# VHH binders against q9p7d3: the designs that were tried, part 19

Target 1, 295 residues: q9p7d3
Amino acid sequence: MSVITQAQEIPTVAANPDFNYEGDPIIIQLCDRDTVFELSRDQLLGLPESILMCLFPRGLLLDYEIQECQLTQRPLIFQTADFDPSLLQYILNYFQMAENRTANDEIALSPPPPSFPGKCGIILLKEDIEFFILPPISPTTNIAIEVSPNDLLKLKQRVAQRLLQQKKIFDCLHLENSTSEGSAEKNLVRMLCYSGFHEDDEWKRRIQEPHRACITSVTLTNLDFSADQGPVSDPEYFPVYHKLLLFWQKPARKCWWDSSTSITYNGIEFATWVRRVWTLELAVLGANTYETAAV

## First folded at step 4 (VHH)

Design C03 (framework vhh_7pa5_2)
Fold by ESMFold2-Fast, scan of step 4:
Structure C03 (fold): chain B 295 residues (1-295), chain A 124 residues (1-124)
Amino acid sequence: as target 1 above (295 residues)
Amino acid sequence: QVQLVESGGGMVQPGGSLRLSCAASGFTFSSYAMSWVRRAPGKGPEWVSTISGSGGSTSYADSVKGRFTISRDNAKNTLYLQMNSLKPEDTALYYCAKESLEDWLYELSGWDYWGQGTQVTVSS
């Protein structure tokens, strides 16, 4: 007993005697919505990384924030980025069901999600959008104009804001192009649509990372399922799910370079390039299978 | 009609080697990238490796890099997978898969055909 632990050296006294942060719920409120979700700490931390990144683009320092909130408010309420409440509810319900599964539930049918009746497969994609800016060459010195890191970040943020003002998320892919290049674009969009995007989707509200000029988009799709359809490992019984899974596994990343645009900043014209990268973060077929395909 | 017929599977001890073959017909073999996909017992399908139509570029799943080598013989319309340093985790039914788009677009492609598979069992 010659060793004093930090917990014994610094006794913690609760700021509010009504609060038990071990058992008290964590409340998350979706940005720009009146929708709130009640979660345990374990449930929140057990969510897929891509969901946590989309809900908390600034990062979630749970221990720090719980400590800080002990003196200021009850219940603990964390503001998130915008997210579809029905899709989040489905994800939360799925993980809760998986945790409470018993041997007697091994042959149970996956329950349909409230907003997607009859569907129970999940494909979750993360879309990273990165902006590349090439500084112009001075005609008088024949040297590239040097841009500070702070100005470069502001340029990328400006490009990102312009992108968010565009109506449809696939307009830049030129889907009506009659070239052979158009067939590749159409195939990519088709796979994205099977994975939960829609051709008529408008840019969703997303928060840019404060330290990086990027936008992360996540989509979720549900597929029809029944435990009576045969072995879950057999693609003949779940063809769409397995087709999507295989497509996104090969190669690990799918990407597309969008056509460049010009931005004027502090009187100087910069050419900007956009790269879109899609990564499979989560694939789940009913309550019986869980797989994270990429990190 | 596209037909893909895999062969070369079998039983092998950990650390052993096997070479899989896939005989292709019904399409212009050299114009399409080809892949190996496997399905372990009780699990869904997993992509293993892809080779371009010319054979000039290859890619591998992280789990098999440095151990497996994909190759092709366009004159014989045959795809190969040389598997070295096999592990129990490599036990699966291995499928030969055809890319749906032509060679130069295979990175944006999915698979439209694969065969019945050949069984690989790694056990002591």
Scores: ipSAE 0.000, ipTM 0.317, lowest interface PAE 12.1, mean pLDDT 66

Design C04 (framework vhh_7pa5_2)
Fold by ESMFold2-Fast, scan of step 4:
Structure C04 (fold): chain B 295 residues (1-295), chain A 124 residues (1-124)
Amino acid sequence: as target 1 above (295 residues)
Amino acid sequence: QVQLVESGGGMVQPGGSLRLSCAASGFTFSSYAMSWVRRAPGKGPEWVSTISGSGGSTSYADSVKGRFTISRDNAKNTLYLQMNSLKPEDTALYYCAKESLEDWLYELTYYDYWGQGTQVTVSS
């Protein structure tokens, strides 16, 4: 990770300006690990950009594909990238509940900030953990110790169990490489806490991926309408919510390698090499459509 | 003491060009990604462009792709924005912004320091 770049945006371009669709609402079927999700075009495009980039990392010319399928009499079925279907269902349920507000335990959205009259906000935080188990090397022979396939599977299960026990959402930002009170990481945590999270918040969902040696985690909160009342040490700076909007106008991810985890199995210590990706996004909700900060 | 000082703004006609500069001090310039952010009258802030600490990677908002070019001179601690084919909608106060995290370690983008901005007005 030596370079910070903007992720490629998902294109949504019409195939033919002369083509005009008329009739019943378009229903799109998304195939994710053989799980089929049915969404309207507006529901799909209303998802946070981080989710859309995970589902379609190479992009999707949605209107073009819709027109081509209709012209060729093919079903509107699109294959997603490898994404946890349980996590996708959780996200879809959350945003549908926020939009309709029909459940008894519905999400109570804060009043819209002054800069977005009629809009409400949701903050999404996600972590992807991918882990690799390194075979131990004998100190006397410098040769890797052989591990059977069955023992390797048990090791992977033990690593996953240990990683799943890490519950707090901000632990990754409390690294010793940034211990000063005025550090950038500490400021980010403070801004997120003023915006609806709490320092001791735990992941709302954590799940091991069945097809990979990895774990995905997600949590969400309503944008705090009082975020503009956070600490303002410089009167020429924007209110906190404006800073968060700028932060989310481009992909916001922290990616690093964590080698601090190890496990003991049959008296032998195995090292784990873990790739961790922490992502955050702001989604601004309207009365009739979802929208995300511009990227 | 981190300081960012923008210059190069002014009035131009549609289709014209301007080059903005940002003089940076108080930190190791080459270790941090830098961005340009603008605020149009009556609108919220809009991210325009980012360049990595080494200058090896750049990114742009869709509204300016193909028209604007971000660059940096690490020997002079200076950030630039070359603006071509300017449109009336490019009228805004342009800010130089320092990303809060080190370029080589993190991909988080959060701006911890801002300059005072330089005004760009595109009108006939």
Scores: ipSAE 0.000, ipTM 0.237, lowest interface PAE 12.9, mean pLDDT 67

Design C05 (framework vhh_7pa5_2)
Fold by ESMFold2-Fast, scan of step 4:
Structure C05 (fold): chain B 295 residues (1-295), chain A 124 residues (1-124)
Amino acid sequence: as target 1 above (295 residues)
Amino acid sequence: QVQLVESGGGMVQPGGSLRLSCAASGFTFSSYAMSWVRRAPGKGPEWVSTISGSGGSTSYADSVKGRFTISRDNAKNTLYLQMNSLKPEDTALYYCAKESYEDWLYELSGYDYWGQGTQVTVSS
């Protein structure tokens, strides 16, 4: 899991008591797009942790921004990392429908997501990638081959570009290289597909952090409660969300290394070690509440 | 010409102690956070610990917290890892890694450069 830290200390200046940041809308503006979303403070902070980390990879300084807005009387505006507007709108619609399920007029004011039967849920899957380039060890000196800072930067850019081109969610698990039906990778894919993902699903968003050797990917799907009906005769089976909760309590299945990637630069082959951390958030709606299953 | 050279590894019995050192050159050592990363046979790398450029902030993996201590000597361009109460699960190649960021506020960032590693074997 990535750690988000705050870059600034909060100034010790008295806030303007006339500014009502709790009642006034919060405006979020996507970094590379002139797209603006208006939401309440509670709606913003109620978003899944994975979405907040995708929108604000360096952290959200809410108290600092509120204090500065109160002092300058400016609207409370947060500029985000680049994010898919359609994906964000879908997420906002989903949670707004959950929060306002008893107020049909409020739901009608925003395009609702597809019809949700009684107990509804979403699965939000986030991937954090850290990639590391190790120069080969010289067979004559037994010391790593030196790479200039400029060449290392070019290598990092090539690795990042290659990783970003991996659009399918499950390609990183290299299932074709596993001969065991009981492998951890095949079990992970089976559980997620049982839950509503498809084998050929693509990440809905993938971004490289501009100052890190890190990539964040996010996707979501509706939780498929109908999958529970298949093994109805088996008393060991639980509703899909219980299976996901049990599966994600195993740390080894949330984090793994992909060493299958190599880059050739100036005739030298460089191995790439890619650390992948998958975070699953599961929201099952009922009685105006939901549960986040894993981080 | 960044170079990182680890030393101090060896064989030790469970419950023993070892002190790893990493001699750094080719960059302004005090400006960068430094990390220790390990790799057990057949497994991928596991982050162990990070220390800020000034030495004022440290972080540890849950598996080593309370047993390992990371420190640095900026005058000597050297990073250290004091390992106490060693367990068989600590058996691995230990790498010194230079963080890509100068700012300690971006802890657990990616690494720019790695050393060749030093082997630690904990067995009875």
Scores: ipSAE 0.000, ipTM 0.200, lowest interface PAE 14.1, mean pLDDT 66

Design C06 (framework vhh_7pa5_2)
Fold by ESMFold2-Fast, scan of step 4:
Structure C06 (fold): chain B 295 residues (1-295), chain A 124 residues (1-124)
Amino acid sequence: as target 1 above (295 residues)
Amino acid sequence: QVQLVESGGGMVQPGGSLRLSCAASGFTFSSYAMSWVRRAPGKGPEWVSTISGSGGSTSYADSVKGRFTISRDNAKNTLYLQMNSLKPEDTALYYCAKESLEDWLYELSGFDYWGQGTQVTVSS
């Protein structure tokens, strides 16, 4: 089963007439990590919406008292949900590199369509894996096999290691299946590959979240505006990249359960139930891409 | 808030038929894709079938394709699974599941809510 949906827009950050957008840094403090990132307002608002939603599950618009405290202290500090600092740094570096490319016409890979003059596109694919270990039922007692907390931790670590060993992005879709799920998955892969990915691409970064049985994976590519050629016979051809721009300008989610995996520990086979969530996001950015908040 | 109540399970002989129902409440039924998921004793969950909110799109697991038919009645907030040519391997607890996402985005969905399940036993 495949589901693609556009996530809701992130609320706008409140503007203060005394706020200096050029000189005042914004501090992002990661929950339970004590890691701090310094960003400009434009850098913060230029982050993928899926990432902003992960960092600020309740949105960037805080309630009145919290918002007043955050906006009156200098530097401005926003506390985030738990997130891998190395993954966030990777994302920030990628967007910074893309901004630098857009500033130099000579190194631009693909010109944007007229609707996005002077900009470049980035397509981001994020995978969140949540996994659960299901103990088998004993044939002799008809009761679930008892697992100590220490053994359960070791099982979770083994499952995580096995999941991290799957490097190719699209292998988990099992494209060899000829079902309706298979055809829908093939169409998704085709559209992503037409837009800039390759079928054999590997995740650029994968990390296990420290306090959960969760893995977050990210890959990015430059959106290819230059090579969209549809069927010649279609009088109302709508280029694939235009469809991608329309449907995936916001985060889009594809999620499913994978129950086919198992792991053996001390001669006993444990079923692993894996929930996979894919978030697809298109970011269009450049020197004048961001709107400045004015109130 | 969200409530899903399955019914229609029971014991049946191989080759027989059974129809499961799921009464839904607490959400706008027609706006969400709905699924049937089953779990045999000692095994993990197996997705069986999904239907879009409008009923215009359906999909099935290979193991049940051609034998099972999923349908819905949005006026009655009820989901159905017609099971024909039942096999012993179809023996499982069957769950009605609400997808976490809105209509027309049903494939590879995560399930927000599950019902209590209804037991289907295909004997002998």
Scores: ipSAE 0.000, ipTM 0.138, lowest interface PAE 13.3, mean pLDDT 67

Design C07 (framework vhh_7mjh_2)
Fold by ESMFold2-Fast, scan of step 4:
Structure C07 (fold): chain B 295 residues (1-295), chain A 123 residues (1-123)
Amino acid sequence: as target 1 above (295 residues)
Amino acid sequence: EVQLVESGGGLVQPGGSLRLSCAASGFTFSSYAMSWVRQAPGKGLEWIGRIYSGGSTSYNPSLKSLVTISRDNSKNTLYLQMNSLRAEDTATYYCAKESLEDWLYELSGYDYWGQGTTVTVSS
């Protein structure tokens, strides 16, 4: 999108003949925050599509924006939608460390297969939680119990604390209640565990919004190309990582409601409705270059 | 019990056309979505397209003008029609049975695969 309206508040910058708009870093400023991040073009384009959509919900025409900056002699500063700085820092640090390991030919826990020489896969799992408190209905009046605004705020804080204490990634799938080993939930966990996660893994970063009944959790792991090789004598066996690579072109999403949690406040039990949205995405990182999985 | 057997591969001249077949057995073919996937030598897997149990199709945008997927439920057979073949279309072509788990569709994708059939397009 055009930045013409915003340009009116930006001071005129003199042309700098030493500027290299193709090699100079891009500065991104998170909306309504004083935090800025300095990224190369490859780093920006290498971010997961799910993250890019959060930062630039109206889209990002990077070549157009660079040309506009060149024509107007402005530094490459892009304003984003609101995003938590600590989550973005975690993602950027993870990608940088993965790139450094690949570039330095360090011993990897799982080397890429011969069909993907020099490539490293990174799996991003993101959870967005939105929760609602359901006051109990009086059996005598058939009317919901009244809760003051101040008590509702305290209830929301207690629900958030309860949800944050559920640290293990896969606990929210309630696998113990599944009736079949071939259930969709068990198949998802099995695939993720073969790909780089472990059954007892915990979320790496969790952010609670102060003024919203919501939590965002993120974890990143390296794709394990060796974990699910199957029997080498089976010509029809297809490794799990090959299946993930078929769907790396766009983020996969799962949305469900969880009503299994309740809290007690001032002697009264309140039920909760928790809306969970999982986003799963694969990013592929080559030697000294970034490539997004969701293209 | 479940088997997928591809056939129809071989040598083709650039600009030529070729139709691949996949014979399915051991499951109710008409109830499952099916896909075609290819792998060029030394390259990664590339999804070609999908045909749902109801006959609707979805294609890789990069390949949409070059391929057509169809099925014959009475013969338990999946087809891939390829036109205007180029040297870069040289690959092993696999047919795959889709999982009917709708919420895992993009991740679980395939629960059974064929052994593949090789297509070679002369440079």
Scores: ipSAE 0.000, ipTM 0.144, lowest interface PAE 16.4, mean pLDDT 73

Design C08 (framework vhh_7mjh_2)
Fold by ESMFold2-Fast, scan of step 4:
Structure C08 (fold): chain B 295 residues (1-295), chain A 124 residues (1-124)
Amino acid sequence: as target 1 above (295 residues)
Amino acid sequence: EVQLVESGGGLVQPGGSLRLSCAASGFTFSSYAMSWVRQAPGKGLEWIGRIYSGGSTSYNPSLKSLVTISRDNSKNTLYLQMNSLRAEDTATYYCAKDFEYLTWESGYYGFDYWGQGTTVTVSS
């Protein structure tokens, strides 16, 4: 299990007595943007670690920063790293709706999973795509063909636009080309589908950065154990699922190079390489009626 | 107003067991990690272990075979079960509410609220 270990002596910062950590809003401002988000302390800290690491790459000390802001006029604003505002808004809305549903449940329609009694489990799948184009070597001079950085960016953007039109989450895993029924790709899709995704699901948000040939895609689903029979009770599924749950105590990451698309520039064919990074995380939130040590 | 109140301390014989409780109020107990910390006479603070909001636990390696931390969110109560107690375990035991700072490298939390403490004496 991925656990946090602490030194014998406890690191402590003094609390700000004038700030209500549960009542007063926290305002975050995205770097190099005028976009501001207002959220509660619990909402902020309940976000997936993968998102928090993107927003606060050096970490965030809430009590310390609040104390420092005591000397300035409100509101308290935390500066974040650059992040796409539409993606962040979608994530915040999803978590807010999920938490509200869990808190307002009068009678569970199905019993909570043994590992998440009284809690809502959210699975976040995030994809980051980067494009790499290497000019071919001239057969006459044995020197790489010269292409300006601006032209390379345009070529990457053309490739990115084609990929952006692919809507299905699992198309990039090329399941039809797997040689083994127990392949890693098929097992990953199986676990995700057992957890709440469907084979034909589409990315909920997919954004191309305007000035870079980079794509960020996000999808989320509620953890689902509605079936007492079938996938959840499958011996092969269950051990793999529990391994992934232990891995999801911090973001599980899969990185691979996806080949291959050719692009023509001034009559010359260039090979395009795609680097894909999938980050998979389980976030558990909401009130508990009891707890287990299952995770 | 955050309050943490420990109970269950007292005199116990070497080799015995004891269960401490901590009643929490004034915050959303289920949303926060909680820790146990002790201070032996004339010594500094020693971190015992932590239970995360999700129910997983992390222990001081020197104490992991002797203690179990659990929580009951329906009662807003934190527990510390101690077994095979030694004279060296004589200390004041505190429960603490973790403040959170997010770092992938350091991987630790500090505490923003502490209880009054409960005293455990191991003697024969």
Scores: ipSAE 0.000, ipTM 0.126, lowest interface PAE 14.7, mean pLDDT 67

Design C09 (framework vhh_7pa5_2)
Fold by ESMFold2-Fast, scan of step 4:
Structure C09 (fold): chain B 295 residues (1-295), chain A 125 residues (1-125)
Amino acid sequence: as target 1 above (295 residues)
Amino acid sequence: QVQLVESGGGMVQPGGSLRLSCAASGFTFSSYAMSWVRRAPGKGPEWVSTISGSGGSTSYADSVKGRFTISRDNAKNTLYLQMNSLKPEDTALYYCAKDFEYLTWESGYYGFDYWGQGTQVTVSS
């Protein structure tokens, strides 16, 4: 993925078509942390769009920043929004491992899409969870029971900790409710399973956010377009590949509400209502996406 | 700083109508999807309806589809719920809720959930 944000400003650096800044790493510094990551330009721009949006919510004009650092003789250090260091490291390690494995001769059951021969795809599935806790109505006053904002946050943290115990990715879709027939959820799981997931797969990273009691869950899988293949005319694979191509550099989202949990506070049961958002994205290693980003 | 104030609830006969309002302040109203959520006595919370920040997209729970209409006035920072053909089972405390904004380009990692105090709707003969 390539992210070069066009700023609504007049550049102050001299335009130089033959400018080449090679060899020096880009250092990104996570907001409010001493943690830094050393990346090549290709590593940075190869990150999923959803992750880049989290790191640079206001955008990043990379070529402008590089030229400015070069003119002022400063190291390439870019400040990001706050982000969990272990999650970023997990993503970077996974992309590196996938890149190293693309040279291996590997047997695949799926034919490659014609547009990506010899390439490896990485599918990122990210889940964001937010909790809403509704106090019951008092029968005496007919008013919702009062709970301090700090206590509400602690209750949300308890629910979040309980949800972290649910490790399987697809359990939250409640497929049991549609076992006798097809459903949108069942079709989504089938598509992901054709793409390298297994129905019993677990989240690889799950992080609770202490100040807002949200959970971020991430898993990654490879789709190896360079591997040996099955039948080229298999109709079961073409719909899956077509849908995956629609997710390349354009994350798909699924949002739903889950009311399956409750918690007790001072002897009173509070209903918990959970907003769940899935983001599904395909990143293709070594693919140039500048042309798509420029339009 | 974020504040949501619901109004417009009351008592009404079956088949009647009510219009709920939610006055929002402390955030850029047009940048957030907004929802109505209700809680009936002795029951858990039930999502009722959602409207996108621009107002171009709406969704409804099956229990209210065709009877309720969600709308917003971004110039007045106000969310509305028009409730028609009310039934006794619509009796509940209705809350206005601000959606979380973490997947927009403008602001990553922003958005705490926020609920108003609610407005009571009672449908009885």
Scores: ipSAE 0.000, ipTM 0.263, lowest interface PAE 13.6, mean pLDDT 71

Design C10 (framework vhh_7pa5_2)
Fold by ESMFold2-Fast, scan of step 4:
Structure C10 (fold): chain B 295 residues (1-295), chain A 125 residues (1-125)
Amino acid sequence: as target 1 above (295 residues)
Amino acid sequence: QVQLVESGGGMVQPGGSLRLSCAASGFTFSSYAMSWVRRAPGKGPEWVSTISGSGGSTSYADSVKGRFTISRDNAKNTLYLQMNSLKPEDTALYYCAKDFEYLTWESGYYTFDVWGQGTQVTVSS
């Protein structure tokens, strides 16, 4: 209330007494296929960069577009690239719940490490499966057996169902890596388990793209800063999660192929080619970009 | 209407070279990434190499890096795979595939929507 206190705490803004200081969030409508999502500018920019790149692969000059729409009195409606609305809804809901818990302290969250004071971490793990069914080759003529378009569609559906039966996150890594004890894949599983995943965890959201022979699987978890603290009496014991945080300065990507999946249809065995792409990203609540989230 | 026809396979001795070709028709060839995929006897298919629509970016499986070169001639609607220093492990039926082009910040990933009939490569001592 004193002039000294007001001058120190409210500098240039207080110089215009007729200015309205009520700052409501800017609400944006995202059109993703036939679904409209309403979210604030800050909620949009707070999404993992891997997701933003999927929504706007050509980029979006958001503040420029907002200003142009406001000057021309157009609604703030933005069209996304082709992305499944159910996956987007899951991601938006998870981030909203995490933000609400952080703001209200309604759920006890693990304390942040010294490198992230007062911040909460969210880990996104996304798997993109791309598969194609090879026609069977006759061993006598060495010529591919023709499949009708309707039978090919049914085969793609059966392959997708078989892949979706691998419910656990790490099922594909155990199949690829069952013979090696000290592999990079086992190290990755250990690092993810230190980060809040469990070896028996299942994918939280999976979507089959029937026209593209694709499956997208997503799981989100809160970073468990307590999982790798060792003895509570030793506050300097942080061996694995500190290294993991350094690794996540940007989204990490791993790509491999898998031929272990086959399907039998009308008495004929069909081989499949399965390409798996994993994207791992750390998002920190209250950071404006993912680049600052890892610092 | 979309058609891919592979050719150039054959029998070679280890250390030999082959050039595979894929003639494409029925689509705007320069607008799509193209890939080579192979299937060895008794094994599943393995991705070998991909080239972007413009030819500006290429990627290779670790097993073939430094030995194979993917290229394209958009004026002729033709995809090529130059295979040098061939090994017995390269014995496979080689397929040409049309991709949907997807880009991530660090790497592209690809979906296959059309495959050819394949061309056989046999490397024997």
Scores: ipSAE 0.000, ipTM 0.268, lowest interface PAE 13.3, mean pLDDT 71

Design C11 (framework vhh_7pa5_2)
Fold by ESMFold2-Fast, scan of step 4:
Structure C11 (fold): chain B 295 residues (1-295), chain A 123 residues (1-123)
Amino acid sequence: as target 1 above (295 residues)
Amino acid sequence: QVQLVESGGGMVQPGGSLRLSCAASGFTFSSYAMSWVRRAPGKGPEWVSTISGSGGSTSYADSVKGRFTISRDNAKNTLYLQMNSLKPEDTALYYCARDYDTLTGWYEPFDYWGQGTQVTVSS
């Protein structure tokens, strides 16, 4: 009660909210929407990289973002790019269910491919493109042409724009050198076409960075092979479908270096040396009974 | 200060095996995908393999697929490359490289490289 005692009083929680930046959930808010999602760090980090790139096209430096929130005394609320809230909820429900299945991993050493009648799958195709700009050799001096840091940045932007020029999603598979006669690539394309892609589809999602780009294409496929119509009646569909299920939580990747691209800047041709990573991922989504009851 | 130190290289006959190690320090090892990159005499760098921060995802160059295995021990901050069925064309200086942050893909690929460890495959 004395003035000294009152001066030592610690503010109440009601007057000064206390944030736990290490234990509190991360709240993600979809681009200027009222829709928010609460995720633990493990849940956020457990999402497929392709989904994280769609949500955070400029990247997510998790420790940095948390430190910034702590320094500014803000809650852990991160804004994302525009994304379908229903699709994101469906994805989050799937990974929550998959986490429960993973708890039993030691029971089965090599289970057969699962079957998910009445369920939907998300097929994510992604190409990560990282490029290095090679300065040309002067024909007069036989020395590499020096480029200023500012001009190099503009050149990188031009390279990114060229590399993200609209192109077909299956072009990289036609250049696979490890396969004889290309039959394996044709079978993969056929599987993906049965699953909702078209042979002439073009990349839809594009992310541009100073020295890298990411392009993605996503489709939903019906995993209900008890359906009366369509590819389910095709004898070839079932082998293709079973092959698709092998990619459930086991992404396929192809990585190579591509030196075929060049660009012109201020009248000079610059060669690029591109690291390209193609990824195929299948996520199997089940209808959560809570969502079915809500709609 | 980021530091990567490779070891385990040496001379081996065709068909032999070697295990490379990379000791990492100066950063949160488990937060980064790690790669092995090699440089053969007279050639540019060739990407060999990548492993995600958790170790849950791996990828390989077609030239080494089925022969090489990448792995990591996050408790020891160490990256490994098990090389089986070695061929003369595998002769190169092998580099450990920090690839991308597994959460973002944001960092410049191979932003930090080690000194390299020499692998020579000859009869």
Scores: ipSAE 0.000, ipTM 0.150, lowest interface PAE 15.8, mean pLDDT 67

